VH-VL binders against StAR-related lipid transfer protein 5 (STARD5). Designs and how they scored, part 4

Target 1, 213 residues: StAR-related lipid transfer protein 5 (STARD5), of Bos taurus (Bovine) (a1a4m6)
Amino acid sequence: MDLATAAQVSEAVAEKMLQYRRDKSGWKICREGNGVSVSWRPSVEFPGNLYKGEGIVNGTPEQVWDCVKPLAGTLRAQWDENVNSFEIIESLTDTLLFSRTTTPSAVMKLISPRDFVDLILVRTYEDGTISSNAANVEHPSCPPNPAYVRGFNHPCGCFCEPLPGEPNKTSLVTFFQTDLSGYLPQSVVDSFFPRSMAGFYANLEKAVKKFFG

## First folded at step 10 (VH-VL; from c15 with heavy chain S55R, light chain Q55E)

Design c37
Fold by ESMFold2, fold request of step 12:
Structure c37 (fold): chain C 213 residues (1-213), chain A 122 residues (1-122), chain B 107 residues (1-107)
Amino acid sequence: as target 1 above (213 residues)
Amino acid sequence: QVQLQESGPGLVRPSQTLSLTCTVSGYSISSGYSWSWVRQPPGRGLEWIGYIYYRGSTTYNPSLKSRVTMLRDTSKNQFSLRLSSVTAADTAVYYCARLEVTLYGTVYFDYWGQGSLVTVSS
Amino acid sequence: DIQMTQSPSSLSASVGDRVTITCRASQDISSYLNWYQQKPGKAPKLLIYRASSLESGVPSRFSGSGSGTDFTFTISSLQPEDIATYYCQQSYSTPYTFGQGTKVEIK
């Protein structure tokens, strides 16, 4: 995919992510506690759910971003139990790239390992917010690999937002919209994402302290 | 309903500039998509010329890039093609078309104008 | 530039026949390939996008398959209204390029 085409694709994904962030209606809370809220709504992109996580992380926006960014030098795979590996396949710019992410088995091996091939755009906003914006694409260097079930991300990522007056805290809003593919019971899928998202925030809190505390 | 319509002279002399306008109705060209020109010489295949992105940037076929300029007039909801220094090889039906680019990298031309034959001859 | 080669250049078949057109890309384009129909005197019409997805309103007798460099377009039962020239087009990278076309006629 050339830079001009990838820029258009990724900009459309980023605009969709902004729409999710700004739309206050239709969200149903499915888990709440310890300052973290997980909400869901039916996806309009695929027959599944869009999940939103909201929480405050104890760390500066820069520290939190270094732990979650889908870019070169990320700490993500070192602490996120749902990310076995993150590989940059091709960089078009410092903030626009193709990646392959692999995941471990999950839910007592009911969910076998997946791989994901995504086009990723990172945006910076005037208020200091940094967003990641990803959706699945195909890439000739990443054909289906029989060791994995190919998963498909629909517009997903995060908003890493400064909190006014609180420089050592970050508001992190996350969106997960993932087709895990394969033959999975719906009850397994529906329970997996809220639990994984709560675990993500807990593990991120620990990771920020480990790497920057 | 989105509609595209080409307009401009049907006859151009060699070495002159071919100039065409596409008028779009039913959608604002500054609101989305890419707005493209594609040409087809008589009895021959299709050749993509270029597009203008809804935010204003342009991308041209390298084979024509030195002679092509595309512009838009958002107040008239129009985009245009200028092809300089034409020869008989530039005789073709010229189509304007909307280029869809999806969230997943799928790209295609979904709406086409009816086409305008431009003949380059003495 | 990615060159697209169609085969055959033309064909003639009877109503009801299965028609197959192939398209080869000069490099791996994953599944980023489209098929267009152009009836005489008209603009091209999108039939299939992303190698195998049918555009809305397109009859189910049209299908596409393939990935990488080799792609196939099929009309399962040729109808009189299918007289047209068919083009493949890669959409992986600019410049977007078309095959040379396949003219389909009823014999």
Scores: ipSAE 0.791, ipTM 0.891, lowest interface PAE 0.8, mean pLDDT 93
Fold by OpenDDE, look of step 11:
Structure c37 (fold): chain C 213 residues (1-213), chain A 122 residues (1-122), chain B 107 residues (1-107)
Amino acid sequence: as target 1 above (213 residues)
Amino acid sequence: QVQLQESGPGLVRPSQTLSLTCTVSGYSISSGYSWSWVRQPPGRGLEWIGYIYYRGSTTYNPSLKSRVTMLRDTSKNQFSLRLSSVTAADTAVYYCARLEVTLYGTVYFDYWGQGSLVTVSS
Amino acid sequence: DIQMTQSPSSLSASVGDRVTITCRASQDISSYLNWYQQKPGKAPKLLIYRASSLESGVPSRFSGSGSGTDFTFTISSLQPEDIATYYCQQSYSTPYTFGQGTKVEIK
């Protein structure tokens, strides 16, 4: 995929992410605790659910971003238990890249390892917000691997938002709508994401403290 | 329903500039998608010329880039093609088409105009 | 540029026959391949996108398969109204390129 096409794709994904971020209706809380709220609503992109995570993380937006940014050689794979590896397949620009993410088995081996191939756009907004915007694509350099079930991310990502008057805190909003593919009971999928997202925030908090505290 | 219609002169002299306009109805060209031109010489295959993004940026076929200019007029819901320094090789049916780029990188031409024959002749 | 090569250039078959057209890309384009139908004097019509996805309103007798460099377009049961030239088109990268076309006729 060339830069022109990827730019259009990523722009559209970013717009979707903003729409999700701005839409306050229809969300149902499925988990709440420890300063983190996980909500969901039916996805309009696929026959599954869109999950939203909301929480305040102790750390500057830059610190939090450094922990969550989906870039190779970064901290994400070191602390996120749902990520085994993160590989940059191709970089089009410093903010637009193709990536492969692998995950370990989960839910007591019910969910076998997955890999995801995504186009990712990193965007910085005028208000200091940093976001990742990702969606599934195909890339010739990364065909399906039998060792992994190829999953599919519909528009997903995060917003690291500054908090006025609180420079050492970050409002982190995450969106996930992932088709894990394979033969999985929907009940397993539905229970997995809320727990995973809650865990994500908890582990992120620990990570920020570890790396920047 | 989205409709596209090409308009412009059917005859152009060599070395002159071919100019075509595509009028779009049923959808605002400023609201989304890319708007493309594709040509087909008589009895031959299809050649993509370029597109203009709904936000105004353009992408051209490198083989024609030096001679191609695409513009849009949002007030008229039109986009245009200019091809300079034409030769007999530029004789073709010219189609305007809507180009969709999905969230997942899928790209296709889903709506086409009827086509406009442009003959380059002295 | 990515070259698309179709085979055959033309074919003639009987009504009801299974028709198969192949398209080869000069490089791996994943599944970013579309198929179009063009009837005489008409604009191309999108039939298949993303190698195997059927465009809305297109009869189910049309199908596509393949990934990487080799793709196949199939008409399961050729109908009289299917007389046309069919084109594959890669959408992996610009410039978007088309195959040379396959002319399908009925005996």
Scores: ipSAE 0.856, ipTM 0.929, lowest interface PAE 0.6, mean pLDDT 96
Fold by ESMFold2, fold request of step 12:
Structure c37 (fold): chain C 213 residues (1-213), chain A 122 residues (1-122), chain B 107 residues (1-107)
Amino acid sequence: as target 1 above (213 residues)
Amino acid sequence: QVQLQESGPGLVRPSQTLSLTCTVSGYSISSGYSWSWVRQPPGRGLEWIGYIYYRGSTTYNPSLKSRVTMLRDTSKNQFSLRLSSVTAADTAVYYCARLEVTLYGTVYFDYWGQGSLVTVSS
Amino acid sequence: DIQMTQSPSSLSASVGDRVTITCRASQDISSYLNWYQQKPGKAPKLLIYRASSLESGVPSRFSGSGSGTDFTFTISSLQPEDIATYYCQQSYSTPYTFGQGTKVEIK
């Protein structure tokens, strides 16, 4: 994929992410507790759901970002139970790259390991917010691998936002919009994401304390 | 709903500049997509010339880049092709086309103009 | 530049026949390949994008498959209105390039 096309694709994904972040309507809460809210709405991109996680994490935006960033030097695979590996396949710029992520089996092996190939854009905003913006693409270096079920991310990522007046806290808004593919019961899929998102926030808080505490 | 129409001279002399305009109806060319020119020499296949992105940047086929300029006039909802220093090899049917680029890197030409034959002859 | 090679250059078949056209890319393009139909005197029309996805309104007798470097376009039961030249086009990277075309005629 040439740089101009990748920039256009990733900008469009980032604009979708901003639309999700700004849209206050149509969300249904499906899990709430321990300072974390998980909401959903039907996806317009595929026959599945768009999930939104919201929570405040005890750590500076820089510390939280180091734990979640989809860039070189990320700590993500060290603490996230749903990420076995994160590999940068090709960097077009320091903030625009292709990645491959692998996941472990889940839900007592009902969900076989998946791999995901994404085009990723990282943006910084004037207020200090940093966002990650990803959606599935193909890459010749990552053809389908029979050891994995190829999953497909629709526009997804996070907004790592400074909390005004509280420099040691971060507002983290996450969006997951994932087609796990394969032959999975709908009820398994619909239960998996809210649970995993709640666990993501709990584990992230522990990770920030572990790495920066 | 979206329509593209080419206009311009059908005859150009060698070494002159070929100039074509595409008029778009049913969608604002500054609101999305890329707006492309593709040509087809008589009895031959298709060759992509370039596009102008809705935000204004251009990407040209390297084989033609030194001779190609694409511009737009958003007030008339038009985009244009200029190809300098033409020869007989530039004789072709010229199409304007809308280029879709999806969130997933899928790229294709979905709407095409009728095509305009431009002959380069002295 | 990515070269696209179609085979055959032309073919004749009877109404109802299965027609197969092959397209090969000079490098791995994943599934970033489209198929267009062009009737005489008309602009090309998109039939299939991303190797195997049918464009809206395209009859189900048209199909595509392949990934990497080798791609196949099939008309399961040729109809009289399918007389046209068919082009593959890679969309993996600029410059976007087309195959040389396959002219399909009815016997």
Scores: ipSAE 0.829, ipTM 0.903, lowest interface PAE 0.7, mean pLDDT 94
Fold by OpenDDE, fold request of step 12:
Structure c37 (fold): chain C 213 residues (1-213), chain A 122 residues (1-122), chain B 107 residues (1-107)
Amino acid sequence: as target 1 above (213 residues)
Amino acid sequence: QVQLQESGPGLVRPSQTLSLTCTVSGYSISSGYSWSWVRQPPGRGLEWIGYIYYRGSTTYNPSLKSRVTMLRDTSKNQFSLRLSSVTAADTAVYYCARLEVTLYGTVYFDYWGQGSLVTVSS
Amino acid sequence: DIQMTQSPSSLSASVGDRVTITCRASQDISSYLNWYQQKPGKAPKLLIYRASSLESGVPSRFSGSGSGTDFTFTISSLQPEDIATYYCQQSYSTPYTFGQGTKVEIK
């Protein structure tokens, strides 16, 4: 995929992410605790759910971003239990890249390992907010691998937002709407994501403390 | 429904500039999508010329880049093609078309104009 | 540039026949391939996108398959109104390129 096309795709994804971020309607809280709130609503992109995570992470926006950023040498694979590996397949620019993410088996092996191929745009806003904006694509260098079930991320990512007056804290908003593919009971999927997202925040908090505390 | 219509001279002399305009109805060209030109010489296949993104940036076929200019007039909901230094090889039916780019990288031309024949002749 | 080669250049079949057209890309384009129908004196019409997705309003007798470099377009039961030239088009990378076309006629 050429830069011009990828730019259009990623821009559209980023716009979707902003729409999700701004839309305050229709969300249902499914998990709340330890300073993290997970909500969901039906996705309009696929026959599944869109999940929203909201929480404050102790750490500067830069520190938090360094832990979650989808770039080379990232810390994500070191602390995120749902990420086995993160590979940059192709980098078009410093902020636009193709990636492959692999996950370990989950839920006592009910969910076999998955891989995801995404186009990711990193966007920095004037207020200091940094966002990742990702959606699934195909890439010739990364065909399906029989060792993994190919999953599909619909527009997803995060917003690392500064908190006025609190430079050592970050408002982190995450959006996920993932088709895990394969044969999975819906009940398993419905229980997995809220728990996974809550765990993400908890583990991220620990990671920031570990790496920057 | 989205409709596209080409307009412009059907005859251009060699070395002159071919100029066409596409008028879009049913959708604002500043609201989304990319707006493209595709040509087809008589009895031959299709050649993509380029597009103008709804935000204003352009992308051209490298084979024609040096001679192609695409502009838009959002107030008239039109976009245009200029092809300079034409020769007989530029004789073709010229189509304007809407180019869709999905969230997942799929790209296709879903709406087309009826086409406008432009003949390059002395 | 990515070259698209489709086969055959022309074919003649009877009403009700199964028609198959193939398209080969000079490099791996994943599933980023479209099929168009062009009737005489008309603009191309999108039939299939992303190799196998049927465009809205297109009859189900049209289908597409394939990925990577080899793709197939099929008309399960040829109808008189299907007389046209068909084109494959890769959308993986600019410049977007088309196959040379396949002219479909009825005996």
Scores: ipSAE 0.933, ipTM 0.956, lowest interface PAE 0.5, mean pLDDT 96

Design c37
Fold by ESMFold2, look of step 10:
Structure c37 (fold): chain C 213 residues (1-213), chain A 122 residues (1-122), chain B 107 residues (1-107)
Amino acid sequence: as target 1 above (213 residues)
Amino acid sequence: QVQLQESGPGLVRPSQTLSLTCTVSGYSISSGYSWSWVRQPPGRGLEWIGYIYYRGSTTYNPSLKSRVTMLRDTSKNQFSLRLSSVTAADTAVYYCARLEVTLYGTVYFDYWGQGSLVTVSS
Amino acid sequence: DIQMTQSPSSLSASVGDRVTITCRASQDISSYLNWYQQKPGKAPKLLIYRASSLESGVPSRFSGSGSGTDFTFTISSLQPEDIATYYCQQSYSTPYTFGQGTKVEIK
């Protein structure tokens, strides 16, 4: 995929992400605690749910971003229990790239390992917010591999936002809408994402402390 | 209902500039998509010329890039093609077309004009 | 530039016959390939996108398959209205390129 084509695809994904961030209606809270809220609504992209996580993380935006960024030098795979590996397949720019992510088995091995191939765009905003914006694509270097179930990310990522007047805290808003594929019971899928997202925030707090302070 | 319509001279002399305009109705060209030109010499296959993205940037086929300029007039909801230094080899039916680019990398032309034959001849 | 080669360049078949057209890419394009139908004097019409997905309103007798470099387009039961030239087009990378076309006629 050339830069011109990838730029259009990724801009469309980033526009969807911004629309989700701005739309305050239709969200139902499904998990709440310790300053973290997970909400959902039906996805318009696939038969499944769009999840939103919201929470304040104790760390500067730069520290939090280094832990979550889907870019070269990320710390993500070192602490996120749902990321076994993160591999950059091809970089078109320092903020536009193709990645392959693998996940471990989950829920007592009911969810076998998945791989994901995504086009990723990172944007910055004038207020200091940094967003990651990803959706599934195909890449010739990553054909389907029978050792994994190929999953499909619909527009997903995060907004890493400075908190005015609080330079050592970060507002992190996350969006996930993932088709895990395969023949999984819907109740397993519906319980997995909210629990996993709450765990993500807890583990991120620990990671920021471990790496920066 | 989205519609595209080509307009411009049907005859152009060699070494001169071919100019065509596409008028779009039913959708604003500054609101989305890419707006493209594709040509087809009589009895032959299709060649993509380039597009102008709804935010204004252009991408051209490298084989034509040195001779091609595309512009838009948002107030008239039109986009245009200029091809300089034409020869008989540029004789073709010229189509304007809307290029859809999906969230997942799927790209295709979904709406086409009727086509305009441009003949390059003395 | 990615070159697309179609085969055959033309064919004749009877109404009801199964028709197949192949398209080969000069490099791996995953499944980013489209098929268009063009009737004489008309603009091309999208039939299949992303190798195998049928565009809305297109009859189910049309299908596509393949990935990588080798792709196949099939008309399961040829109809008189299917007289046209068919083009594959890679959409993996600019410049977007078309195959040379396959003219389908009825005997």
Scores: ipSAE 0.759, ipTM 0.881, lowest interface PAE 1.0, mean pLDDT 93
Fold by ESMFold2, look of step 11:
Structure c37 (fold): chain C 213 residues (1-213), chain A 122 residues (1-122), chain B 107 residues (1-107)
Amino acid sequence: as target 1 above (213 residues)
Amino acid sequence: QVQLQESGPGLVRPSQTLSLTCTVSGYSISSGYSWSWVRQPPGRGLEWIGYIYYRGSTTYNPSLKSRVTMLRDTSKNQFSLRLSSVTAADTAVYYCARLEVTLYGTVYFDYWGQGSLVTVSS
Amino acid sequence: DIQMTQSPSSLSASVGDRVTITCRASQDISSYLNWYQQKPGKAPKLLIYRASSLESGVPSRFSGSGSGTDFTFTISSLQPEDIATYYCQQSYSTPYTFGQGTKVEIK
């Protein structure tokens, strides 16, 4: 895929992410506690759910970003229990790239390992917010691999936002809408994502302290 | 419903500039998609010329890049093609077309104009 | 540039026959390959996108398959209204390129 095509795709994904961030309607809380809220609504992209995580993380925006960024030099695979590996397949720019992510088995092995191939764009905003914006693509270097079920990410990522007046805290808003594919009961899927997202925030808090505290 | 219609001279002299306009109805060209030109010499295959992205940037076929300019007039909902220094080889039916680009990298031409034959001759 | 080579250049078949057209890309394009139908004097019409996905309103006798460099377009039972020229087009990378076309006629 050339830069012109990828830029067009990734800009559309980033605009979808902004729409989700700005839309206050239709969210239902499914998990709340320890300063973290997970909400959901039906996805408009596929017959499944869009999940939103919201929480404040003790760390500067730069520190939190280094732990979550889907870019070279990320710490993500070192602490995130749902990321077995993160591989940059091809970089078009420092902030526009193709990635392959693998996941472990989950939910007592009811969810087999998945791999995901995504086009990723990172944006920076005037207020210091940094966003990641990702969605599924195909890439010639990453054909289907029989060791994994190929998953499908609909527009997803995060907004890593400075908290005004609190330079050592970060507001992190996450969006997740994933088709895990395969023959999974809907109840298994619906229980997995909220639990995983809440665990993500807990583990992120620990990671920021480990690497920067 | 979206419709595209080409307009412009059907005859252009060699060495001059070919100019065509595509008028779009049913969708604002500044609201989405890419807006493209494709040509087809008589009895031959299709050649993509380039597109203008809804935000204004352009991408051109490298084989034509030195001779091609695309512009838009968002107030009239039109986009245009200029091809300079034409020869008989530029004789073709010229189509304007909307290029759909999905969130997942799928790209295709979903709406086409009717086509306009442009002949380069004396 | 990615060259797209179609085969055959033309064919003639009877109503009800299965028709197969192939398209080869000069490099791996994953499944980013479309098929268009063009009737004389008309603009092309999208039939299949991303190698195998049927566009809305297109009859189910049309199908596509393949990935990488080798792609196939099939009409399972040729009908009189299918007389046209068919083009493959890669959409993996600019410049987007078309095959030279395959003219399909009824014998």
Scores: ipSAE 0.753, ipTM 0.873, lowest interface PAE 0.9, mean pLDDT 92
Fold by OpenDDE, look of step 12:
Structure c37 (fold): chain C 213 residues (1-213), chain A 122 residues (1-122), chain B 107 residues (1-107)
Amino acid sequence: as target 1 above (213 residues)
Amino acid sequence: QVQLQESGPGLVRPSQTLSLTCTVSGYSISSGYSWSWVRQPPGRGLEWIGYIYYRGSTTYNPSLKSRVTMLRDTSKNQFSLRLSSVTAADTAVYYCARLEVTLYGTVYFDYWGQGSLVTVSS
Amino acid sequence: DIQMTQSPSSLSASVGDRVTITCRASQDISSYLNWYQQKPGKAPKLLIYRASSLESGVPSRFSGSGSGTDFTFTISSLQPEDIATYYCQQSYSTPYTFGQGTKVEIK
């Protein structure tokens, strides 16, 4: 995929993410605790659910971003239990890249390891917000591997938002709508994501403290 | 519901500029998608010329880039093609088409005009 | 540029026959391939996108498969209204390029 096409795709994904961010209707809380709220609503992109995570993380937006940013060799793979590996397949620009993410087995091995190939756009907004905007693509350099079930991320990512008057805290909003593929009971999938997202925030908090505290 | 219609002169002299306009109905060209030109010489295959993004940026076929200019008039819901320094090799049916780029990188031409024959001749 | 090569250039078959057209890309284009139908004197019509997805309103007798460099377009049961030239088109990178076309006729 060339830069021109990838730019259009990523822009559309970013717009979709902003739409999710701004739409306050239809969300149902499915998990709440420890300062983190996980909500869901039916996705319009596929026959599944869109999940939203909301929480305040102790750390500057830059520190939090450093922990979650989708770059190879970053801190993400060191603290995120849902990530085994993250590699950059191809970098088109400093903020636009193709990536492959692998995940471990989950839910007592009911969910076998997955890999995801995504186009990712990193965007910085005028208010200081930093966001990742990702969606599934195919890349010739990363064909399916029989060791993994290829999953499919519909538009997903995060918003690291500054909090006025609180420079050492970050409002982190995450969106996930992933087709795990395979033959999984929907009940398993529906229970997995809220727990995974809650765990993500908890682990992130620990990570920021560990690396920057 | 979306319809595209090419318009312009059917005859152009060598070394002159070919100019065509595509009028779109049923959808605003400033609301989304990319808007493209594709040509087909008589009895031959299809050649992509370029597109103009709904936000105004353009992408051209490198083989034609030096001679191609695409513009849009949002007030008239039209986009245009200009091809300079034409030769007999530029004789073709010219199609305007809507180009979709999906969230997942899929690209296709889903709506086409009926095409307009442009003959380059002295 | 990515070159697209179709085979055959032309074919003639009977009504009800299974028709198969192949398209090869000069490099790996994943599944970013579309198929178009062009009837005489008409503009191309999108039939298949992303190698195997059927465009809305297109009859189910049309199908596509393949990935990487080799792709196949199939008409399961050829109908008289299917007389046309069919084109593959890669959408992996610009410039977007088309195959040379396959002319399908009825015996």
Scores: ipSAE 0.832, ipTM 0.921, lowest interface PAE 0.6, mean pLDDT 95
Fold by OpenDDE, look of step 10:
Structure c37 (fold): chain C 213 residues (1-213), chain A 122 residues (1-122), chain B 107 residues (1-107)
Amino acid sequence: as target 1 above (213 residues)
Amino acid sequence: QVQLQESGPGLVRPSQTLSLTCTVSGYSISSGYSWSWVRQPPGRGLEWIGYIYYRGSTTYNPSLKSRVTMLRDTSKNQFSLRLSSVTAADTAVYYCARLEVTLYGTVYFDYWGQGSLVTVSS
Amino acid sequence: DIQMTQSPSSLSASVGDRVTITCRASQDISSYLNWYQQKPGKAPKLLIYRASSLESGVPSRFSGSGSGTDFTFTISSLQPEDIATYYCQQSYSTPYTFGQGTKVEIK
C-alpha cells in the first residue's frame, strides 16, 4: 500500500477514533476500579463490541506515551501482557506504519495466540494530546502464519491527553474493537476484553513507575 | 442516489488542453470519498488518471502527472480535469467516478459517470 | 507500476456455462483486487471488491477468489445479460491499474 492510499485510510481511522472519543452516548460501564473505567457499546463496524477505557495514569504524557507508543523494541512489549511481539513491517513515514502484533494464548489457552496486521497512525494535536490509531490491513510482507490466528482490529487506539495543572498525570483513553476470529464463544470474548483492558491500565501504571519513577 | 455526469468539449486540437467537468448529485464532494477520472481509448482498456480527495489534495497517475490538473468547486459540487498538451493518444472516453477508500484499505470505484468522448484531432 | 494480466482476452460460451477469468498481478497485492463489468457503450460497473466480496445488488452467480498475485473471477451460470468486457483492477497502490479486459460473448 502506497503512501497516498495509506494516508486516506489512516485519516479515516483517525476520524473514526475522534468520533468515538467525542461520543458520550450509549456507553455501559462493565468494569470500574483503581481509577480505571471500562465501558462498552455495540460496534457499528462489526458484530461485536467497542470497548472504551478511561483512566488517569501517574506519569507525564511523554512517559505514558513512551510506554504505549507503537514502535519496535519499545517498552510496551516488556510490560503489556497481551503483547508478545511488535514488529514494524513497513514504515511509510515517521508517523504512519504497518505493524504486526502477536499475542500470547489467553484465558487458560481458550484463546490461542493471535497476530494482527495494522496500519498505524500517530498524531499529535495542538493541545498536546498524542494519539495512536490502528486498523486492520493486509500486507504482502505479512501473510497469515499458521502459528497464529489472524485477528482483526477494527478502528482502535489511544489518546494520551495532558491534564491541565497536573503535569505528572495523563488522561489515557483507549478504544478497542477487535475481532479475535476463530471459533470462540462470545461469552469468552465478552469477558476477556474488560479484564484485558483493566489489566492494561494496571500494568501500564506499574510500567511507568518502573521505568520513570 | 449518487450520480456523476461528465461535461465538456468533445473535440480538442493537438497541443491544446482537454477540460472536463464532473457534476455530482446526491452527495457532497466535500463530505467524503475521493473523486477520480478514468479514461478508456476506443477499443482499449481503462487507465486511471487521478483523483482529488474530498479535502482537496490530489493524486495523479505518474504517467500523466506533468499534464494533469484536477480541481474542485464545492459550491457547484463539481470537480474537473485538465489535461494539457494533448495528442491523438489522449483520445478516449473519459469517466468521472467516485473512489471509496475503506477503513481497511479496500479501494474501489463504485459510482461512475456515463463517460464523455474526447477526440483529439486537428 | 503494477501490471495486471488477464486471461483469456476473449471467450465465447453458452448460456448456463461456467465462465472463469484469471488475473495476475506483477507483484503481491494481497486481496486488494476488484472486478468490473463493462457493457458496450456503458461505464464499468463494480462487481467484486477485495478479491471476493460481492458488491451490493450484484447477482450471486458472480464470484471472485484469490490472493497475492493470482486471482479468479467466475460466472457460475452465464446469462445473456452477462455479455460484456470484464476487468480486474488492483487497488493496492497508485497508480491504480486495470487488466486489459476479457470479452465475454454468448455462442
Scores: ipSAE 0.904, ipTM 0.945, lowest interface PAE 0.5, mean pLDDT 96

